Miniprotein binders against p81326. Designs and how they scored, part 153

Target 1, 226 residues: p81326
Amino acid sequence: MLHFGGFIMEINHISKILEKEREEYIRNKVEEYLKQGFSKDDAVNKANQSWRTYIGHRIQDVIYNLLKKFLKDSGLKVTTDKALNNRNLPEELDKVKRLIAINYGEYLFLPDADVIVYKVENNDIKIIAIISVKNSFRERRFETTYWKLKLKESPVTSHIKVFLATPDKDNEISYKCPNGKPKKMRIILEYELDGIYFLKEDFEETEKAKHFGKIVEDIIEISKKL
Short names: E, the ipSAE of ESMFold2; O, the ipSAE of OpenDDE; V2, 0.75 times the mean of E and O plus 0.25 times the DockQ between their complexes.

## First folded at step 11 (miniprotein)

Design wa5 (at its last look DockQ between E and O 0.76; V2 from the best seeds 0.00; counts 0 for: pTM E .735 < .8, unsure alone 66.41 < 70, SAP 71.76 > 70)
Fold by OpenDDE base, look of step 11:
Structure wa5 (fold): chain B 226 residues (1-226), chain A 81 residues (1-81)
Amino acid sequence: as target 1 above (226 residues)
Amino acid sequence: SPEEKLRELVKLIEWLAIMYGAEVEVEIENGKIRITIEVPDLEKAKFIAKIIKDLAEELGLDKITIRIEVGNVRVEIEVEK
C-alpha cells in the first residue's frame, strides 16, 4: 500500500464507489427511459447499454483525477488527449501535443493518450508517460502496443513510457497462463508495454504487471531520471 | 464500532471527491463532522449526494444530513458520544 500525500490508494473503495455509481446511474436511466415510453424491460436494457458506454469514460476520468491529485506534490502535470484536441491551446499544452505527435510523413497524428504525464523544467517540457485506459479488450486489443511501438521509432518520443491501466473485470489479461493456456493478449501487452496497472486485487503480479496503486511511485521515479 | 464506521464513511467520501476531481474539506467540531465537497454542477451534486447517502445507509449510519448548496455538497455527520 503506497502512501501518497497521506492517502493510501485503496482500490476497494474505488470499486465500491463505482458500484454505487452504477446502481444510481442505472436507476436514473431506467426512470428516464420509462418516461420516454419504453417498457420496463427495454428501459433496463437501454440503461445497461448506456452504462457500458459511460463507464469507459468514467474510469478514464477517475484515473485522470487520481493521477492529477497524487502527482501534484511532485510537481508533475497531467493532461488528456481530449484537452489537446482544442484549437486554442495554451502554449504549454501546445508543446505537449507536439512532443507526443507521431510522424506519418505528410501527417502528424497523436497516439491514443487518455492521460499524459509531463514535467516543466526551465521552460522545457518533458513527456514522462502516457497512460492508456481500457475498460474492456473486446475492441482494439493491441491498440496501445501499436502506439508504444510507434513512439519508440522516433528519438523525440522513444523515452516516453506507455502504461495500460485497466480494471479488467472480465479477467481478459489478469493472468498469463490460466489453466495452463497462455493468454496471448496478456503476454503481448506485458511484453510490449512499459507496464500494466490493474484496478483490482485478483491478478497475476509480475515486474511489469502491478497494482494501480504503484503507478504514482513508478511515474515519479521515471521523472527523476528524465 | 460506530467510530470505525464513521471513519470509513469519511474515507469513502474523500475518495469520492478525488474521483470527481472535487475539493473536499473536513471539519471536526463539537462531535460533528462536516464534509464539504465543491461540486458546481447541480445534477452532479445531487448524484454525489445520493451516493453518499447510500454509502452511509450501508454502513448503518442514520444521523447524516446532506445539504446541497450552490456549488457545494455539504455532509454533516453527528458523532454520538
Scores: ipSAE 0.768, ipTM 0.895, lowest interface PAE 0.5, mean pLDDT 90
Fold by ESMFold2, look of step 11:
Structure wa5 (fold): chain B 226 residues (1-226), chain A 81 residues (1-81)
Amino acid sequence: as target 1 above (226 residues)
Amino acid sequence: SPEEKLRELVKLIEWLAIMYGAEVEVEIENGKIRITIEVPDLEKAKFIAKIIKDLAEELGLDKITIRIEVGNVRVEIEVEK
């Protein structure tokens, strides 16, 4: 169907669809809250709060589905941290889980790895990249950088690329020096991570801060070097 | 032109299906386009149908028919010349 080189135009279509989904979601939620007896102003505020939670999960699902579809022909597989937290894990996914888990003495934890890309060659599993999806940076601003640093500490995980994907609607990290002042959050995230991929057009593009449409090419190129 | 807008709608619907991890089939018959999207449940199908209708209306395509099937969403679009 669609070639990876045309992925940039498809991202514009994705953004258009998500805006229509937002409009319908909010309309439905406002109506639901009004039926519950809330005022119009309160219903709108509650609907917008609900959307902020929903869009975070929705973007994760979209990214998972996109990568699964567009990486398939390159022999790359995709899973999620939620799939890895299931009790009865297939052997392949159990191996993926063990290859990204971080040891804290008596405890093992998965990094913030909403989406995980890996390959299987001759029964050997290689983790290529993890993608952390954040809708906003109001909480856990540097969690993704923490996970990158922890992954760098072990020879088993040090090769894993850590990407951040975000719409950044509130422009919290879109520019390095807005108004001539360094934006600490953007500077540190870009310095520590392997890439930041924006699900929007208006941001400062750099070697590490790119339009989300580039992520498929980048992952494929990285996978060829492993 | 209406033909360009119809092609744009088809691309949007194909992307919508990808975003849901759904299979989509596009058929052209009698100068109309039929699009079938397989979705897991009726509530999701109704939501998707509303999104398709909104997209079509924004593009000025006012001759659309949306039919919801069990496990399918069917869109039939007529373009006035």
Scores: ipSAE 0.675, ipTM 0.850, lowest interface PAE 0.8, mean pLDDT 83
ESMFold2 (binder alone), look of step 11: mean pLDDT 66; pTM 0.602

Design xe1 (at its last fold request DockQ between E and O 0.66; V2 from the best seeds 0.77)
Fold by ESMFold2, fold request of step 13:
Structure xe1 (fold): chain B 226 residues (1-226), chain A 82 residues (1-82)
Amino acid sequence: as target 1 above (226 residues)
Amino acid sequence: DPELEKAKFIAKIIKDLAEELGLSDEEKLRELVKLIEWLAIMYGAEVEVEIENGKIRIVIKVGNVEIYIEIEDGKVRITVKE
């Protein structure tokens, strides 16, 4: 009988699996495009474009599933902005939505909160953290910091921790001073947010910038203070 | 059936992982099982692992579709059943 370790969060396993998913996804898409009559070069280009769109949603789903699994025994619940935007919204999620919405006069909008962690105590809901999942920083570079600042403006949302989770494969925010020059995006994001969690090993680790594997422990500890 | 298509994709990933690792020893076997468990968690799927007399049986439940993985004598057999 083989003994297997527990379910510890491991960035290397997640990354290995995602690379295999990419390889199989691209193979399937190339075959599909070739059957549609595209040249080999066009099929490969289109398959890679398809993957770029898919991987962003896939990473959000992975983070959601991981947090839901590992936070459950601590009495913490997890939802998504997609679930909150459904018209047929359960009462519990409607309350979550109202507790995180930001007021702009006669309009209400949800922040960029791909994943939301909350707890329920006797039908009383407390929002613990929101996680923004970013695969690329080419546009809306500081969107997450904007939402953190807006959440800080109200006593009902000022306690909410705002985290950013990213693979950052292109090293857009992995280092504070790459090539000896301050990277404004990394420095401002780290300063304003409550944490940045990397889905890779090669980055400059700080008290706020850390491996994604730490996020469960961090959220649990925060929840004990609320 | 989207659940069946997802399960087939997961099964293919497991086959690819097993092929890359090369089930040459017990350490590689343990690594494969750990990867399978993480893969299931990443899809929000239930996973159960049983080890009996040198045979490893893993069941992944993707909604109403089940993936059966049997590992014995360095060989991996994967079955997808609705």
Scores: ipSAE 0.797, ipTM 0.928, lowest interface PAE 0.6, mean pLDDT 87
Fold by OpenDDE base, look of step 11:
Structure xe1 (fold): chain B 226 residues (1-226), chain A 82 residues (1-82)
Amino acid sequence: as target 1 above (226 residues)
Amino acid sequence: DPELEKAKFIAKIIKDLAEELGLSDEEKLRELVKLIEWLAIMYGAEVEVEIENGKIRIVIKVGNVEIYIEIEDGKVRITVKE
């Protein structure tokens, strides 16, 4: 059990809270759609669809808030791609944005960087890690891997660790060889990325596939070497 | 106000957690306090906890909105203030 800032990261508590959030969110959305004149069945279906979109953003926000909280005492800073998606940025965030940009010749593009961890030393910014947050792998299964490989191509970005964080509720990547059959997605993601962190207890642990509670320690350790 | 709506939502979650867990014993109260602390962290909110003489007082700050939680004698009182 890793103690971060006096808190033991308990995934069970997070899961329980998210379930209560789901119940309340669905209730509120059903009521909203009923007021709009939808039938009860249609309202429930629409609420469930809305929740699928909401929970993806919610998990990203949760991970951001957790990392921001637990990395604060180490002097590390946390931002998001959303925060960088502005025309007018503070100098610090503008530097962060430039330091994660990928060169495509005439164009610079940002990787999918749901959460970005960096440090500021003597007015210099060092990017430590990018965390991609995935609720499901139905779409864009290897997108995070693509960005990791692209970041490796430049000496400016090659040091940046790329992590995947996921609850993996459908067990898409929780096990390498369930029933003796290799899961291509798990194997490739684990091979190409610097780590996979699970917001669940039921998964195959390896050197790179860990419980999300380990991510803070791993990031702090990496930050000391930069 | 988005912060007020968020605070109301959080307050409702706390109420639902308290109702499900129950407030009948010290172990359940400790568990509820932990859940509230995690909930605050998950929303990027500041949380303060005070436990005195069997009364639990919790303040959650969501931007400019405060959620006050008082637990005493197996009852929970939640107040949202702007």
Scores: ipSAE 0.825, ipTM 0.933, lowest interface PAE 0.4, mean pLDDT 92
ESMFold2, look of step 11: ipSAE 0.768; ipTM 0.922
ESMFold2 (binder alone), look of step 11: mean pLDDT 77; pTM 0.711
ESMFold2, look of step 12: ipSAE 0.774; ipTM 0.920
ESMFold2 (binder alone), look of step 12: mean pLDDT 77; pTM 0.704
OpenDDE base, look of step 12: ipSAE 0.824; ipTM 0.933
ESMFold2, fold request of step 13: ipSAE 0.758, 0.784; ipTM 0.914, 0.922
ESMFold2 (binder alone), fold request of step 13: mean pLDDT 75, 75, 75; pTM 0.669, 0.663, 0.668
OpenDDE base, fold request of step 13: ipSAE 0.810, 0.811, 0.813; ipTM 0.930, 0.931, 0.931

Design xe10 (at its last look DockQ between E and O 0.87; V2 from the best seeds 0.00; counts 0 for: sugar tag NGT 53)
Fold by OpenDDE base, look of step 11:
Structure xe10 (fold): chain B 226 residues (1-226), chain A 82 residues (1-82)
Amino acid sequence: as target 1 above (226 residues)
Amino acid sequence: DPELEKAKFIAKIIKDLAEELGLSDEEKLRELVKLIEWLAIMYGAEVEVEITNGTIRIVIKVGNVEIYIEIEDGKVRITVKE
């Protein structure tokens, strides 16, 4: 349990809050759709669909805010791919953007980098970690793995740790061999990535698969070696 | 104002949490305070907590909007100010 400033990261509290957010969000959306002239059943269905989209972004924002808060005292900085998706960037963020870029010959592309952790020392920027946030694995199951492998191909980016953070509500990757059958996705993600962090309690813990509460400590430790 | 709407949303969540948990004992009050602190962190908001004899005062700052929470005598009062 990482005690940062007296806060123990309690995933149970986060989950409870997100459930209350869901209830309030659905209520508000249902009322909005009813005012638009939809039937009650249609309004509920549309609200639930809207929530599925919303919660994906919400979890990214939550993780960003958590990391920003708990890494602040260590002097580490946090940004997002969204913040980097601007033409006019502050010098610091422009450097961050360049330091995570992947070379495709005539083109540079950014990896999926929902959250980026970096440090500034003597006006030099060092990228520490990229955190990919996935709410569901129905689409693009190995995209994070692809980006990890691409980052390893360059000496500029090979040191960057790539982590996956997920609530994994549908237990898609929570267990390696449920009922004695290997789950390909869990095994490959755990093998290729530097770590998987679960925003839940019910999962198979390994050296690389940990509770999200450990991510702050792991990032700080990595930062000391760079 | 997006910040005001966000603050109103947060205030509603706090109200719902308080109603569900109850305010009948010190343990529940401590749990509610923790939940409010986590909620503030989850939104990237600043939070200040003051506990005096029988009264809990919490201020959450969401941009330029402030949420004032006062818990006293088993009641919660929430005020949102720009």
Scores: ipSAE 0.830, ipTM 0.936, lowest interface PAE 0.4, mean pLDDT 92
Fold by ESMFold2, look of step 11:
Structure xe10 (fold): chain B 226 residues (1-226), chain A 82 residues (1-82)
Amino acid sequence: as target 1 above (226 residues)
Amino acid sequence: DPELEKAKFIAKIIKDLAEELGLSDEEKLRELVKLIEWLAIMYGAEVEVEITNGTIRIVIKVGNVEIYIEIEDGKVRITVKE
């Protein structure tokens, strides 16, 4: 029987915590801006803008920490694109970076791979999965799909699973036919990606669209086949 | 200082969660403990929970800073130690 850190991963707890973090973050930022001489209205507006930037990075960090915690006992390691962009990169991470980089002639770029899962076996590194974290789909709706298609073009990277993780609070991709009509973004993302993992309860489940809590088991199973 | 500031923020969130729940019964206590465990994991912090003689003791390790949470008789006590 499988156990994940001795407790069940519950998405409701994550959402409730993030809301409390938002409240305290905004309160602290408003105080900071007021001390800097901004009006109350300006301080509130600036605090909300600051939160919108912060929450995107915060959700990415949350996913990183969750995967790092729950994958470690399976011999799987986790890193981020931010860690891979450091100049003084350890040799192991330098190899990870080179294994996911995409060649564009004389240029080499990383895909937008917010969180990367890999394993080390016999001094060899194998990339298991890349998780793209999206808080909203207002812009760059199909960017993750582009990276999946580029990774499929090379035998070195074609095995890499590309997942999308999202709270999708605005229900942009939660349902295939929300008003009786196909939602293009949900249909294409689900077709092209290896999986979509929702950080909420209310969405249409399929073989590829799942609760985020399933991602650990899926990654472990994939790693056994590589 | 950054670890201490993070630990103080976490402690404030725990206090806010406890106040919102209102620790009136075992169900709410269990929910608070789960929220605290998830909060620690979301920050990549180590967490340990011990229940002894009806007292719940939780330790969250944020680098070298420790957060001690004690829940006893419906009261929450939080201490941050460097």
Scores: ipSAE 0.774, ipTM 0.921, lowest interface PAE 0.6, mean pLDDT 87
ESMFold2 (binder alone), look of step 11: mean pLDDT 78; pTM 0.723

Design xe11 (at its last look DockQ between E and O 0.89; V2 from the best seeds 0.82)
Fold by OpenDDE base, look of step 11:
Structure xe11 (fold): chain B 226 residues (1-226), chain A 82 residues (1-82)
Amino acid sequence: as target 1 above (226 residues)
Amino acid sequence: DPELEKAKFIAKIIKDLAEELGLSDEEKLRELVKLIEWLAIMYGAEVEVEIENGKIRIVIKVGNVEIYIEITDGTVRITVKE
């Protein structure tokens, strides 16, 4: 249990809050769609569809806010790929953007970098970690792995740790060999990435697969070696 | 105002949490305070907690909007101010 600033990161509290957010969000959306003239059944269905889109962004935002809060005292900074998509960036963020860029010859592209952790020392920026946030693995199952491998190809980016954070509500990657059958996705993600962090309690813990509460400590330890 | 709507939404979540958990004993009150603190962190909001003589006062700052929570004698009062 990481005691940062007197707070124990309790995933149970986060999950409970997100469930209450869901209930309130659905209620509000149902009311909105009813006012638009939809039937009750249609309003509920549309609200549930809206929630599926919303929750993906919400979890990413939650993780960003958690990391920003708990890494602050360590002097570490946090940004997002969305913040880097602006044409006019502050100098610091422009440097961050350049330091995570992947070379494709005539083009530079950014990896999927939902959250980026970096430090500033003596006006130099060091990228510490990229955290990819996945709510579901139905689409783009190995995209994070692709970006990790691409980052390893350059001496500029090879040191950057790539982590996956997920609630994994459908148990897509929570266990390596459920019922004695290997889950390809869990095995490959765990092998290729620097870590997987679960926003849940029920998962198979390994050296690389950990509770999300450990991510702050792990990032701080990595930052000390850079 | 997006910040006001966000603050109203947060206030509603706090109300729902308080109603579900209950305010009947000190343990439940402590749990509610923790939940409110986590909620504030999850939204990137600043939170201040003051506990004095069985009265709990919490202020959550969402941009320029403030949420005031007062818990006294098993009742919760929530006020959103711009």
Scores: ipSAE 0.824, ipTM 0.934, lowest interface PAE 0.4, mean pLDDT 91
Fold by ESMFold2, look of step 11:
Structure xe11 (fold): chain B 226 residues (1-226), chain A 82 residues (1-82)
Amino acid sequence: as target 1 above (226 residues)
Amino acid sequence: DPELEKAKFIAKIIKDLAEELGLSDEEKLRELVKLIEWLAIMYGAEVEVEIENGKIRIVIKVGNVEIYIEITDGTVRITVKE
């Protein structure tokens, strides 16, 4: 059971909805591929491949929408790296972009963040946290830790918390020592990041590895100290 | 048009949830309303729920498209209006 202030979040509702979305998405894709002339087996395989691509983006959108809704009453604002890469940025977002950018000599780049949380105080913007959303760890396993280390290099960005949010359905980082053997990926991610938030119930909890429902409370507490 | 397709997809999910859950008692009705509210939140859509005279009316706004859900006597009616 998750709790966002006075609003109780039940994790099984999100999971139930996503499963129905998967069923309908796959049904629609199978129909599409059958019309293209694929066999039933091939259409199903292609539909499942399409879903794997889609669900990664879908989870990012869900996290963005949840954080935006539940952080609003605490005076915290939420944006995305996609929004910050638009050509026609409002002044506020342009300031956010400049406050998370990393200097590479002649070049200035944004870290690979999916969701950015910030606040505005007396016309000043303070970046609170960035959240990287990973559906799988087959590629770019430690990209989030690289960005944390780069942000730590400057006093302007060193305060920014870097979180990872993941369903981790394949249990790639859910346990620290599965079968008695240290899992390098989980250990390094947990050591270097400020937190890992799981969108599932079955994982090894630690002080840094928590249920996703705790992320709102954690962000609010951090914002009060900054 | 993308808002209309999104709204139609959401409406289908609601229909599927209602059919699977079955609206045989008050507890199942409350569960369906909760699922609809979470679905709207997950899409960043605004939702309004009214319960009056034994009827439940829900409106979800997906941009300029509205999804109307009316639940009466264990029957769910869903209309997507542009």
Scores: ipSAE 0.775, ipTM 0.923, lowest interface PAE 0.6, mean pLDDT 87
ESMFold2 (binder alone), look of step 11: mean pLDDT 77; pTM 0.704

Design xe12 (at its last look DockQ between E and O 0.77; V2 from the best seeds 0.79)
Fold by ESMFold2, look of step 11:
Structure xe12 (fold): chain B 226 residues (1-226), chain A 82 residues (1-82)
Amino acid sequence: as target 1 above (226 residues)
Amino acid sequence: DPELEKAKFIAKIIKDLAEELGLSDEEKLRELVKLIEWLAIMYGAEVEVEIENGKIRIVLKVGNVEIYIEIEDGKVRITVKE
């Protein structure tokens, strides 16, 4: 059995699998578009655009499955923003939803919390962490920071850890001062969030910017202190 | 059948990984098994690994669809069964 905590996680396995998934996905999409009558060049461009959207959702699913697998034996439960948007939620998930919701007067909104980690103790639910998953920082660069700040405004939610998980393949936030110039996005995200977890090997490690393989141990430790 | 199509996609990924690695020694064989175990985790699939008498047998359960992977003498055989 694979042991996530206490062993060095080889992120290359996840990355290698995702690259193979990309190759097969692109091949299938190109074939689909060619059958629709598009030129080869158009089919390839459309397939690449389709992958860019798909990979964001795929990485969210991967992170959900990883956390669900490796946190289960520690009594920690995992759910998603998508699951919480269903009608007629089970009582447990309805409580999770209410415990992360942000009040805007007569409106109640969920933060953008792709994956939510919580525990159940004495018939009560404690939210441990929310994880925002970003494949690209082209859009909504500081959305996760906004939600962290909103959660800090209420004593009911101020304890919730807000993490960002990213492959950051384009190196948009991998280093604080690339080429000697401060990278505003990396510096602000690291300052405001409780942690950034990279799904790759090549990035500048800090107290808050870590290899994704550390996230399970970190979450478990936080849960013991809550 | 979405589960069957997912299982076939997973089986193709495993085949591609095995071909790229080239199972020429025990290190590469162990690497393939690790990749298969991670792939199962990434899909939330159950995985069972049995190593006996120089054979490796892996079963991945994708919902009600099972993927049988047998690795012996440097060859990989993959069967998808409903």
Scores: ipSAE 0.756, ipTM 0.912, lowest interface PAE 0.7, mean pLDDT 87
Fold by OpenDDE base, look of step 11:
Structure xe12 (fold): chain B 226 residues (1-226), chain A 82 residues (1-82)
Amino acid sequence: as target 1 above (226 residues)
Amino acid sequence: DPELEKAKFIAKIIKDLAEELGLSDEEKLRELVKLIEWLAIMYGAEVEVEIENGKIRIVLKVGNVEIYIEIEDGKVRITVKE
């Protein structure tokens, strides 16, 4: 049990809350679609589809809020790619955006950076970590790995840790060799990334694959070395 | 107001959690308080908890909207105020 800021990160409570959110969200969406003239079956199907999109963003927001809360006392700051996707940024966020940019010759592009952790020291910004949040691995299975490799190519970004956070509800990457068969995705993600953090209890723990509760401690420790 | 709708949604979740868990004993009340605290963190809301003489008062601040939760005698009252 890891105590962060006096709170034990209890994944069970988070999961229970998210389940209640699902129930309420589905109920509200079904009612909305019924009012639009859809049949009950169509309304339920549409609500479930809507939930799949919603929960992806919701988990990102949850992780952002958790990290923002538990890293606050360490003096670390947290932002998101969404917050950086503005034409007019405060100076601090504009610097953050520039410090995570990947060079493609004539163009600069940002990596997928659902959550960005950084520190400010003497008006200098140091990027500590990027957290990619994935609810499902059905699409873009190695995108996070691609961005990690691209960040390594520049001395400006090579120090940035890249973490994956996931509930992995479908057990796509929870185990390395279930039934004696290697899971390519788990092995590659664990090899290439700096860590994988699971928002669940049932997974194969390794040096790089940990419970999400460890991410705060790991980020703080990394921040001390920069 | 998106914040008001969000607050109403959160209030409904709290109600559903309270109904499922029950309010019959101190252990369940403590568990509910923990769930509400986690819920607050998950939404980036500020939370204040006051426990006095078997009455629990919780205030969640969601942007400019406040959710007031009062638990007494096995009953929960939730009020959303802008």
Scores: ipSAE 0.823, ipTM 0.934, lowest interface PAE 0.4, mean pLDDT 91
ESMFold2 (binder alone), look of step 11: mean pLDDT 77; pTM 0.699

